# Miniprotein binders against q96jn8r1131to1294, part 131

Target 1, 164 residues: q96jn8r1131to1294
Amino acid sequence: TLEFLENHGKNILLSNGNRTATRVASYNQGIVVINQPLVPQLLVQVRIDFLNRQWTSSLVLGVITCAPERLNFPASACALKRAAWLLRGRGVFHNGLKICEKFGPNLDTCPEGTILGLRLDSSGGLHLHVNGVDQGVAVPDVPQPCHALVDLYGQCEQVTIVNP
Below, E stands for the ipSAE of ESMFold2; O stands for the ipSAE of OpenDDE; V2 stands for 0.75 times the mean of E and O plus 0.25 times the DockQ between their complexes.

## First folded at step 12 (miniprotein)

Design ti2 (at its last fold request DockQ between E and O 0.90; V2 from the best seeds 0.89)
Fold by OpenDDE base, look of step 12:
Structure ti2 (fold): chain B 164 residues (1-164), chain A 98 residues (1-98)
Amino acid sequence: as target 1 above (164 residues)
Amino acid sequence: DEKEEKIREIILRAMELVRKGELEEALELIVEAIRLAVENKDKELLVTAIWLIAYIARKLGDPELLEKVLELAEEAYELTEDPDIKYYIERLEKALEE
């Protein structure tokens, strides 16, 4: 069963069998990691449940290649400088370095109800899915094992893991 | 740092070329990025550069290139001790067996 790990950002409250994450304070400290590592052809999806339009930025989505249970999370995923591949806005980042300027839809403007998915293909490419549509390879050759990461940042205050 | 910014820009451009399928040109750029990263002792940027060159080398499939990139990756691992580089080393080794 896919669920968020108990090791999470300080402002996160887990519910619904740890399948729902809610940021209950401030605009940051909202990183969560999904328990099972990504394996080829496994589609992991989260739904944006609630957005607070007070801020301009929204959630960050990606993967980490380090042990999530031991990770001391920074206030935001953008502060990760190792073992991190992230999608923010329309950009793709590796350890804080932008490696793509325009990929897929702008995550900062995805409305409530949007379902975002991550999947590894057989060649190790990391795919982004948006409402069931494969947006293509965001990052080729991602190290394995890796775990899906969601940073409930800015506008994004709640997400829920959903089945494909 | 001006050199650091240059490295960052080169990596970004190289990745754009990769996405367009222009692998040979991307290779030339990423080699320069690696050279500069080593020169500036920028371990973080080196990790990213090694990822990309390893991918390019595997896509091109030239055995001689693969061997050279493998050597670069091994040297980079000695410098950074980044576990992800170890992963790329394994990928390169496997590619050489094909």
Scores: ipSAE 0.915, ipTM 0.958, lowest interface PAE 0.4, mean pLDDT 96
Fold by ESMFold2, look of step 12:
Structure ti2 (fold): chain B 164 residues (1-164), chain A 98 residues (1-98)
Amino acid sequence: as target 1 above (164 residues)
Amino acid sequence: DEKEEKIREIILRAMELVRKGELEEALELIVEAIRLAVENKDKELLVTAIWLIAYIARKLGDPELLEKVLELAEEAYELTEDPDIKYYIERLEKALEE
């Protein structure tokens, strides 16, 4: 069963059988990781449950290519300088380096109820899904194994893992 | 610094070319980015550049290019110690045996 790992950001409270993550303080310290690596045919989806529009930026979505169980997470996913492929705003980043200016929708403007999905294709390409619609390959040839990561940053205060 | 920003811009442009399917042009850019990253001792940008050149080489499929890129990746691993480069090396080795 897909769940968020118990190893997570300090401001996260897990609930609903560890399928719901809530950031309960501040604007950061909200990194969560899905407990199973991505494999072809596995679509990991989360729904944006609650947003606080007081903040200008919103969640970060992506993958981490190192073992997440004992990793010491930074305050924000954007500070990961190793083993991280992230979608932030409309950009795609590898270890903090922007590698694509515009891919898919702007995550900072996704409303409550948006379902965001991640999967690998057979060639190791990372795909973003938005409300069931494949946005294409965000990153070709991501190292495996990798785990889906969500940073409940800024506006984003709650997400829930949902079935495809 | 100015050199770091230039390397960042080259990698971003190379990736734009890859998304358009212009692999040979992207290869020219990423080779330059690697040269500059090594010269500037920018290990983090080198890791990204190696990911991209390894991907380009596998898509182009030329055995001579794959051999050259494998050598680059092995040298980059010695400089960076980034485990993801081991993954790229394994993918390059597999592409050569096929």
Scores: ipSAE 0.875, ipTM 0.937, lowest interface PAE 0.6, mean pLDDT 93
ESMFold2 (binder alone), look of step 12: mean pLDDT 83; pTM 0.807
ESMFold2, fold request of step 13: ipSAE 0.867, 0.862, 0.860; ipTM 0.936, 0.934, 0.933
ESMFold2 (binder alone), fold request of step 13: mean pLDDT 85, 85, 85; pTM 0.834, 0.834, 0.832
OpenDDE base, fold request of step 13: ipSAE 0.900, 0.904, 0.901; ipTM 0.953, 0.954, 0.953

Design ti3 (at its last look DockQ between E and O 0.87; V2 from the best seeds 0.88)
Fold by OpenDDE base, look of step 12:
Structure ti3 (fold): chain B 164 residues (1-164), chain A 98 residues (1-98)
Amino acid sequence: as target 1 above (164 residues)
Amino acid sequence: DELEEKIREIILRAMELVRKGELEEALELIVEAIRLAVENKDPELLVTAIWLIAYIARKLGDPELLEKVLELAEEAYELTEDPDIKYYIERLEKALEE
């Protein structure tokens, strides 16, 4: 069963069998990691449940290649400088370095109800899915094992893991 | 740092070329990025550059290129000890076996 790990940002409250993450304070400290590593053909999806429109930025989605249970989370995923591949806005980042300017839809403008998915293909490419539609390879050749990461940042205050 | 920014821009451009399928041109750029990253003693940028060159080399499939990139990756691993580079070393080794 896919769940968020108990090791999470300090402003996160887990519920619904650890399948729902809610940021209950401030605009940051909202990083969560999904327990099972991504393996080829496994589609991991989260639904944006609630947005607080007082902020402009939204969630960050990606993967980490370090052990999540021992990770000391920074205030935001953007502060990760190693073992991190992130999708923010329309950009793709590796360890804080932008490697793509325009990819997929703008995550900062995804409305409530949007379902975002991550999947590794057989070649190790990391795919982004939006409402069930494969947006293509965000990052080719991602190191394995890796774990899906969601940063409930800015306006994104709640997400839930959903089955495909 | 001006040199650091240059390296960052080269990597970004190289990845853009990769996405367009222009692998040979991307290779030239990323080699330059690696050279500059080593010169500037920038291990963080080096890790990213090694990821990309390893991918390009495997896509091109030239054995001599693979061997050269493997050597670069091994040197980079000695400098950074980044586990992800170790992963790419293994990927390159597998590619050489094919």
Scores: ipSAE 0.906, ipTM 0.954, lowest interface PAE 0.5, mean pLDDT 96
Fold by ESMFold2, look of step 12:
Structure ti3 (fold): chain B 164 residues (1-164), chain A 98 residues (1-98)
Amino acid sequence: as target 1 above (164 residues)
Amino acid sequence: DELEEKIREIILRAMELVRKGELEEALELIVEAIRLAVENKDPELLVTAIWLIAYIARKLGDPELLEKVLELAEEAYELTEDPDIKYYIERLEKALEE
């Protein structure tokens, strides 16, 4: 089954059989990674459980293309300078470089209950799903293997992996 | 500083063209970005630029272009040691086999 990996940000507490991640301090140190690589036909979904609206920015969602089990995560996913393809706000970023200004919805405005999904298509394109609706290809040809990543940043204090 | 920002802007614009399907125009831009990134010895921007040119080259399918981009990717690996460039090299080699 899909679970958050034991290697995670310092401020994360895992619960619910490692399917729920909660940021228990501050606004950062909230990176979690899903324990299986994305493969075609696998849809990884997380539900936003709890937001603290005191912050203006919210979660970051994406993939890392390096082995996650012993990686030392920075305080924020946006500081990853290798092996990272991230969706933040409406932007798409590779290793901290913006490669798309507007893709999909603004993640900073997604309410509690939103289900966000990631999958690879057969050509290695990374797709974002929002409440079951495919938003299209965020990044063509992502290196494989890759693992889904969520950074419980700012507003986002809890997410849970959900399955169909 | 200013050169690095120019390279970032070129890559962003090239990706916009790719999303519009304007692959030939995107190729011209990303070739310039790579030239500048290599000359400036900017390995971080080079990794992104190589990803994009490798994708463009595979979409266009021209064997001569694929061979040139493969050479660029191999040079970029020496400058960056980024394992993702090895992935792009393998995808380019596969495309040359048709």
Scores: ipSAE 0.868, ipTM 0.933, lowest interface PAE 0.6, mean pLDDT 92
ESMFold2 (binder alone), look of step 12: mean pLDDT 81; pTM 0.767

Design ti4 (at its last look DockQ between E and O 0.89; V2 from the best seeds 0.89)
Fold by OpenDDE base, look of step 12:
Parts: C-alpha cells; structure tokens; sequence
Structure ti4 (fold): chain B 164 residues (1-164), chain A 98 residues (1-98)
C-alpha cells in the first residue's frame, strides 16, 4: 500500500495510516516521500486537501533518486541540489536548475480537491496527471528507482494519497 | 558567474528544442553547455547536461554519436561520481546493443 515514509519534514504530522500529511507549523519543513518507488505504469496520486491562502506559493511535486530513508530534508524541496526532479508552478527543475519554463497547469494555483499524479511510462518519462488527465512528459528519462516527493509548501497544508 | 548563467540558459534552450523534436539543434547546444561546464568546473550543471545529451543521443540512435556520448558520460562520472550519471551510462550501453 502507498503511504508516506516516517522520515519527513519537521513540520509534518502524518495521519490516516500515513496516507495524509499535514503541515502543522510555519510555511515550510513540509517534505514527504511516498514509500514505494515509481515503476512503469504505476500512477501515484495525491489530493490537495487544504490550502492556506495566507501564502502565495504552493506545493512542489516531483521525484528523488536517492534513498529516502536516509535523506536529511531541507526546509524546502527547492534546496535539493542533487537527485531531485521537481515541478513548481509551471516550471520543471533538475537539482535546482530550470529545465522547462512552461509545463502543465500552474501548481501554485491548483485549488483544494485537485488530484495530482505522477507516473513513469515505459520509456522512463515522468508524466504529470491533473484530475486524471495526463499532461504529458514533464521529464524524459528519469533515473530509476525514484520516489515521489511532495513538498507541502506555502499555501498547501494538507494532502492525502488517493487511489486511481 | 557569467559563464554559469550562460550554461543554464543553454540547457533550458536545448530542452525546449528537445520538446519540439529539434534534436540536432538541441545536440549542438548541449555539447556547448558540456564544454563550458567542464571548463568552468561546474559539476552540478554537468550532471544535468549529461542527462540531456544522453537522452538526445538515444533518440537520434546514431551509433557513433552514442559512443561519443558514452565516453563523455564516463568522463563526467569520474569527475562527479553522481549515481544518476551511472544510470545514463547504462542506458547508453543498452542503446548501443540495439
């Protein structure tokens, strides 16, 4: 079963069998990683449960290619400079470097209830799904194994893993 | 650093070309990015550049190109010891077997 790992950001509280992550303090320190690595055709999805409109930015979504159990999480995913492929706003980033300026919908403006998914295709392309719609390949040829990462940042205060 | 910024812009531009299917032009740009990254001793940018050139080379499928990119990736791995580069080395090797 899919769930968030116990190794998570300092401000995260896990509940609902570790399928729900809530940032209970501040605006950062909210990184969580899903336990099972992405394999081809596995769709991993999270639902945005609660947004705090006090902030401008929202969640960051992506994958890491390092061992998540031993990862010391920075305050935000944007600080990851290795083994990280991230979707932020409409941008795609590799180790902090922007590799795409305009991809998919703006994650900073996704409303509560939005379901965001990640999936590897048979060629190793990382796809973003939004409310069940495949937005296309965000990153071609992502190293495997990799784990889905969600940074509950800014507005995003709660997400829940949901089944397809 | 001006050179660093140039490398970053080239990589971004190269990826845009890749998305448009303009692989040959993307290849020319990313080769320049790699050259500059090595020259400027930017291992982090080098990792990203190697990812992209490996992808382009595999998509183009030219054996001679694949061999050259494999060599570049191996050299980059020696410099960075980044596990992701090791992954791309393996991908390139598999492509050469096809």
Amino acid sequence: as target 1 above (164 residues)
Amino acid sequence: DEKEEKIREIILRAMELVRKGELEEALELIVEAIRLAVENKDPELLVTAIWLIAYIARKLGDPELLEKVLELAEEAYELTEDPDIKYYIERLEKALEE
Scores: ipSAE 0.905, ipTM 0.954, lowest interface PAE 0.5, mean pLDDT 96
Fold by ESMFold2, look of step 12:
Structure ti4 (fold): chain B 164 residues (1-164), chain A 98 residues (1-98)
Amino acid sequence: as target 1 above (164 residues)
Amino acid sequence: DEKEEKIREIILRAMELVRKGELEEALELIVEAIRLAVENKDPELLVTAIWLIAYIARKLGDPELLEKVLELAEEAYELTEDPDIKYYIERLEKALEE
C-alpha cells in the first residue's frame, strides 16, 4: 500500500491512512515522501486537493536518491543540495542546479484536482504524468533506488495519493 | 561568482543538446564544464557534470570513451564523496562489459 512516510516535514499532518498530507501551518516545512522506492511499472500519483492562492509559488515534485526514513528534511525541498532531482515551477533541477528550463506544466499554476504522477522507465528515466498523460522524460538515468517526494510548498496545502 | 555561473550555463546547454539527440556536441561542452568545475573547486557542479557525461558516454557506447569517463568518475568520487557517483561508476563498468 502506498502511503506517505511517517518521517516528514514538521508542518505536515497525515490522515486518510497516511495517504493524505496537509500542511497545517506557515508556507514551508511541508516535505513528504512515498513509503516505497520507485521501481519500473510503479506509478505514484498525487492529487492536489487544496491550494491557497495567497502564495505565488506552489508544490515541488521529484525524487531523492538517499534513504528517507531518518533523513532530516530542510524547510523546503529546494534547499536539498545532494541526492535530489526536483520539478519546480517550469524547471527541472538537480541539487539546486537547473538542468532544464521548461518541462511539463508550470507547477505554480496547476489547479486543485490536478493529478501528478511519477514513474521510472526501464532506463532509469524519470517521467512526469499530468492527469494521466505522460509528459516524457524529465531526467534521464536517475540513480536508484530513489523515492518520490512532494513538498507542499506555498500554495499547496493538501495532496492525496490516488490510484492510477 | 562569474565562473560558477559560466559552468551552470554550459551544463544547461549540454543538457539541452542531449534532449535534442546531439550527443557528441553535448560531450564537448560537458568535458569543458568538468574541467572548469575542478579548477573552480565546485564539487556540487562536478557531481551534476559527471552524471551527464556518464549518461552521454553510455549512450554513445564507444569503449575508449567509456574507459576515459570511468577514470574521470573515479577521480570525481575522490573529490566529492557523493554516493551517486558510485552509481554512475557501476553503470559505466556494466556498459564496458557489453
Scores: ipSAE 0.866, ipTM 0.933, lowest interface PAE 0.6, mean pLDDT 92
ESMFold2 (binder alone), look of step 12: mean pLDDT 81; pTM 0.770

Design ti5 (at its last fold request DockQ between E and O 0.90; V2 from the best seeds 0.89)
Fold by OpenDDE base, look of step 12:
Structure ti5 (fold): chain B 164 residues (1-164), chain A 98 residues (1-98)
Amino acid sequence: as target 1 above (164 residues)
Amino acid sequence: DELEEKIREIILRAMELVRKGELEEALELIVEAIRLAVENKDKQLLVTAIWLIAYIARKLGDPELLEKVLELAEEAYELTEDPDIKYYIERLEKALEE
């Protein structure tokens, strides 16, 4: 079963069999990683459960290619400078470098209830899904194995892993 | 750093061209980015540039290009020791077998 790993950001509280992550303090220190690596055709999805509107930015979604169990998480995913492919706002980033300015919907404006998914295709392309709609390839040729990462940042205070 | 910013912009533009299917133009840009990254000893940007050129080379499928990019990737791995580059090397090697 898909769960968030126990190795997570300092402000995260896991519940619901580790399928729900809640940031219980501040606006950062909210990184979580899903236990099973992405494999081709596996769709991993999370639902935005709760947004705190006092902030402007929202969650960051992506993958890491390093071992998540041993990772010392920074305060935010944006501080990852290696082994990281991230979707923030409408941008796509590799190790902190913007490689795409406009991709998919703006993650900073996704409302509560939005279901966000990640999937590798047979060619190694990383797809973003939004409410069941494939937005296309965010990143071609992502190294494998990789694990889905969610940074509960800013507005985003709770997410839950949901089955397709 | 002005040179660093230039490299960043080139990579961004190259990726945009890739998304448009303009692979030959993207290739020219990313080669320049790699050259500059090596010159500036920017390991982080080099990793990203190697990822992109490896992808472009595989998409184009030219064996001679694949060989050259493989060599670049191997050199980059020696410089950075980034495990992801090792993955790209393997992908390039597999492409050469096809």
Scores: ipSAE 0.918, ipTM 0.960, lowest interface PAE 0.4, mean pLDDT 96
Fold by ESMFold2, look of step 12:
Structure ti5 (fold): chain B 164 residues (1-164), chain A 98 residues (1-98)
Amino acid sequence: as target 1 above (164 residues)
Amino acid sequence: DELEEKIREIILRAMELVRKGELEEALELIVEAIRLAVENKDKQLLVTAIWLIAYIARKLGDPELLEKVLELAEEAYELTEDPDIKYYIERLEKALEE
């Protein structure tokens, strides 16, 4: 029963039992967070449903390590200054600082239908999955508890939570 | 501004070395990044640098290094008040107990 939290970006409309998030305006204000923290063996997956390819950047994936229920979200996830580890494009970022140039596929080019997953390993490493394939450790030793976050940014207009 | 960008580049390079398994070389870089971040009062970059040096120290497993990094993390917490540093401190303490 994974769902997006009711606390989300201002331009998000939740539907499908809070398992689908749609950005209904502009190009930002599209942050959503999964309602359960990541634990070993939990794979959180979202499917990219709709893209607008007129923008060059697309969704951001990652985790936050602070309590999400009352967090005041910025316009975009990359502006988070604390408690955020994010995958954007091919890069990995911590609190807005790039810590890896190239990890996994370029998220800006993932087509509609792509299923993206996040999982913690037993050592606290954050893994990205793409269409069921583990891309390896994006971030070692992420503080716990943490929650999966998706920013429906730019191209990305809708995602849906999909179970493994 | 220029110093901030230098610190960012050092951290990125240190992480690149970590991904290659070059932990000792990464440690040397991240120690310098921490020194510069403290001097420049760059709390945000200091938090990232502490995460990385704590991880490196745990992977290397040297008790003397772990104790030094734990002290550094405690000082960084006093400067930043970032709750994630408490998590890193806990992990360092666990590593010393083993």
Scores: ipSAE 0.870, ipTM 0.936, lowest interface PAE 0.6, mean pLDDT 93
ESMFold2 (binder alone), look of step 12: mean pLDDT 83; pTM 0.811
ESMFold2, fold request of step 13: ipSAE 0.852, 0.859, 0.849; ipTM 0.929, 0.933, 0.929
ESMFold2 (binder alone), fold request of step 13: mean pLDDT 85, 84, 84; pTM 0.831, 0.825, 0.832
OpenDDE base, fold request of step 13: ipSAE 0.906, 0.911, 0.908; ipTM 0.955, 0.957, 0.956

Design ti6 (at its last look DockQ between E and O 0.93; V2 from the best seeds 0.90)
Fold by OpenDDE base, look of step 12:
Structure ti6 (fold): chain B 164 residues (1-164), chain A 98 residues (1-98)
Amino acid sequence: as target 1 above (164 residues)
Amino acid sequence: DELEEKIREIILRAMELVRKGELEEALELIVEAIRLAVENKDKELLITAIWLIAYIARKLGDPELLEKVLELAEEAYELTKDPDIKYYIERLEKALEE
């Protein structure tokens, strides 16, 4: 069963069998990691449940290649400088370095109800799915094992893991 | 740092070329990025550059290139001790067996 790990950002409250993450304070400290590592052809999806329009930025989505159980999470995913591949806005980042300026839809403008998915293909490419539509390879050749990461940042205050 | 910024821009451009399928041009750029990263002792940028060159080399499939990139990745691992580079090394080794 896919669920968020108990090791999470300080402002996160887990519910619904740890399938729902809610940021209950401030605009940051909202990183969560999904328990099972990504394997080829496994689609992991989260739904944006609630957005607070007080802020401009929104969630960050990606993967980490380090052990999530022992990770001390920074206030935001953008501060991860090792073992991190992230999608923010329309950009793709590796360890904080922008490696793509325009990829897929702008995550900062995805409305409530949007379902975002991550999937590794057989060649190790990391795909982004938006409402069931494959947006293509965000990052080719991602190291394995890796875990899906969601940073409930800015506007994004609640997400839920949903089955494909 | 001006040199650091240059390296960052080269990597970004190289990845853009990769996405367009222009692998030979991307290779030339990323080799330069690696050279500059080593010169400037930018370990973090080196890690990203090694990831990308390893991918390019595998896509091109030239055995001689693969061997050279494998050697480069080994050296980069010694410098950075980044565990992900081990993964890239394994991918390169596998490609050489094909």
Scores: ipSAE 0.908, ipTM 0.956, lowest interface PAE 0.5, mean pLDDT 96
Fold by ESMFold2, look of step 12:
Structure ti6 (fold): chain B 164 residues (1-164), chain A 98 residues (1-98)
Amino acid sequence: as target 1 above (164 residues)
Amino acid sequence: DELEEKIREIILRAMELVRKGELEEALELIVEAIRLAVENKDKELLITAIWLIAYIARKLGDPELLEKVLELAEEAYELTKDPDIKYYIERLEKALEE
């Protein structure tokens, strides 16, 4: 089954059979990674369980293309300068470089209950799903293998892996 | 610095063209971005630019272009040692051998 890896940000507490991640302190140190690489037909979905609207920005969603089990995570995913393809706000970023101004919804305004999904298509395109609706290709030809990543940043204090 | 910001802007514009399906115009921009990134020794921007030019070259499918981009990717790997560039090289080699 899909689980969050035990290697995660230091402010994360895993529960619910490692399918729920909670950020229990501060606004950062909240990176979690899904335990299996993305392959065609695998849809990784997380539900936003709790938001603290005191903060301005919210979760970051994306993939890393390096092995996650022993990686030292930075305080926030936006500080990753290698092997990272991230959706933040409405932007798409590679290694900290913005490569798309607007794609999909603004993640900073997604409410509690929103289900966000990631999958690769057969050509290596990374798709975002929002509440079951495919938003299209965020990034063509992402290197494989890659793992889904969620940064419980700012507003986002809890997410849970859900089945399609 | 100013050159780094110029390279960032070129890559963003090239990706905008790719999303519109204007691959040949995107190719012209990304070639310039690669040249500038090498001159500026900006390894992270070079990695992104190589990803994009490799994708464009495979979509266009021209063997001569694939050969040139493969050479660029090999040089970029030597500069950056980024394993993702090895992935792009593999994809370019497979496309060239089809």
Scores: ipSAE 0.874, ipTM 0.937, lowest interface PAE 0.6, mean pLDDT 93
ESMFold2 (binder alone), look of step 12: mean pLDDT 75; pTM 0.676

Design ti7 (at its last look DockQ between E and O 0.87; V2 from the best seeds 0.86)
Fold by OpenDDE base, look of step 12:
Structure ti7 (fold): chain B 164 residues (1-164), chain A 98 residues (1-98)
Amino acid sequence: as target 1 above (164 residues)
Amino acid sequence: DELEEKIREIILRAMELVRKGELEEALELIVEAIRLAVENKDKELLLTAIWLIAYIARKLGDPELLEKVLELAEEAYELTKDPDIKYYIERLEKALEE
């Protein structure tokens, strides 16, 4: 069963069998990691449940290649400088370095109800799915094992893991 | 740092070329990025550059290139000690067996 790990950002409250993450304070400290590592052809999806329009930025989505159980999470995913591949806005980042300026839809403008997915293909490419549509390879050749990461940042205050 | 910014821009351009399937041009750029990263002792940028060149080399499939990039990856691991490079090394070795 896919669920968020108990090791999470300080402002996160887990519910619904740890399948729902809610940021209950401030605009940051909202990183969560999904328990099972990504394997080829496994589609992991989260739904944006609630957006607070008080802020401009929104959630960050990606993967980490280090052990999530022992990770001390920074206030935001953008502060991860190792073992991190992230999608923010329309950009793709590796350890904080922008490696792509325009990829897929702008995550900062995805409305409530949007379902975002991550999937590794057989060649190790990391795909982004949006509402069931494969947006293509965000990052080719991602190291394995890796875990899906969601940063409930800015506007994004709640997400839920959903089945494909 | 001007040199650091140059390296960052090269990596961006190289990745863009990769996405367009222009692998030979991407290779030339990323090799330059690696050279500059080593010169500037920038381990973080080197790590990303090694990831990308390893991917490009595998896509091109040239055995001689694969061997050279494998050696480069080994050296980069010694410099950075980043465990993800081990993954790239394994991928390169597997490609050489094909």
Scores: ipSAE 0.894, ipTM 0.950, lowest interface PAE 0.5, mean pLDDT 96
Fold by ESMFold2, look of step 12:
Structure ti7 (fold): chain B 164 residues (1-164), chain A 98 residues (1-98)
Amino acid sequence: as target 1 above (164 residues)
Amino acid sequence: DELEEKIREIILRAMELVRKGELEEALELIVEAIRLAVENKDKELLLTAIWLIAYIARKLGDPELLEKVLELAEEAYELTKDPDIKYYIERLEKALEE
C-alpha cells in the first residue's frame, strides 16, 4: 500500500496507517514523500482534507529525483534547488526555476475535497490529474527514479492518500 | 544578476517553444542559454538547460546533434556532479544506439 515516508517535514504528523499527513504547526515544514517511486502504471493521488484560509497560498506537489529516506528537507519545497520538479500555483518549476507559467488549474484555489494525482507516462512525462481529469504533461522526460512529493504549505493542513 | 534574469527568460521561452512542438527554434535558444550560463558560471541554470537540450536532441533524433549534446552533458556533469545529468547522458547514449 502507498504510504507517506517516515522521513518528512518537522511539522508533519502521520496518521491513518501513514496515509494521512497533517501539518500541526506554523505554515511550513510540511514536506511529505510517497514511499514508492513513480512507475508508469502507478497513479499517486492525494485528497485535500483540510484548508486554513488564514494563509494565501496553498500546497505544492511534484517529484524529487534523489533518494528521500535520509534527505534533510528544507522549510518549504520551493527552497529545493536540486533534484526537484514542482507544481506551484499555476507554474511549473525545476530546481526553483520557472519553466512554465500556466499549467493546469491554480493549486492555490483548489478547495477541500480536491483529489490531485501524479503519474509518469510511457515517455517519462509527468502528468497532473485533478479530480480524475488528466491535465496533460507538466514536465517531459523527468529523470527516473523519481518520488512523489507534497508540501502541505500555507492553506493546506491535511492530505490523505486515496486509491484511483 | 541581469544576465541571470536573461538566461532564465531564454529557458522559459525555449520551453514554451518545446510545448508548441517548435523544436528547432527551441534548440537555438537553449544553445544560447547554455553558452551564457557557462560564461556566467551559473551551475543551477546549466542543470535545467542541459535537461532541455538533451530532451530536444532526442526528439530531433539527429545523430550528429546527439553526439554534440552528449559531449556537452558530460562536461556539465563534471562541472555540477548532479546525478540527474547522468540520467540524461544514459538517455542520449541509448538514442545513439538506435
Scores: ipSAE 0.822, ipTM 0.913, lowest interface PAE 0.8, mean pLDDT 92
ESMFold2 (binder alone), look of step 12: mean pLDDT 76; pTM 0.687

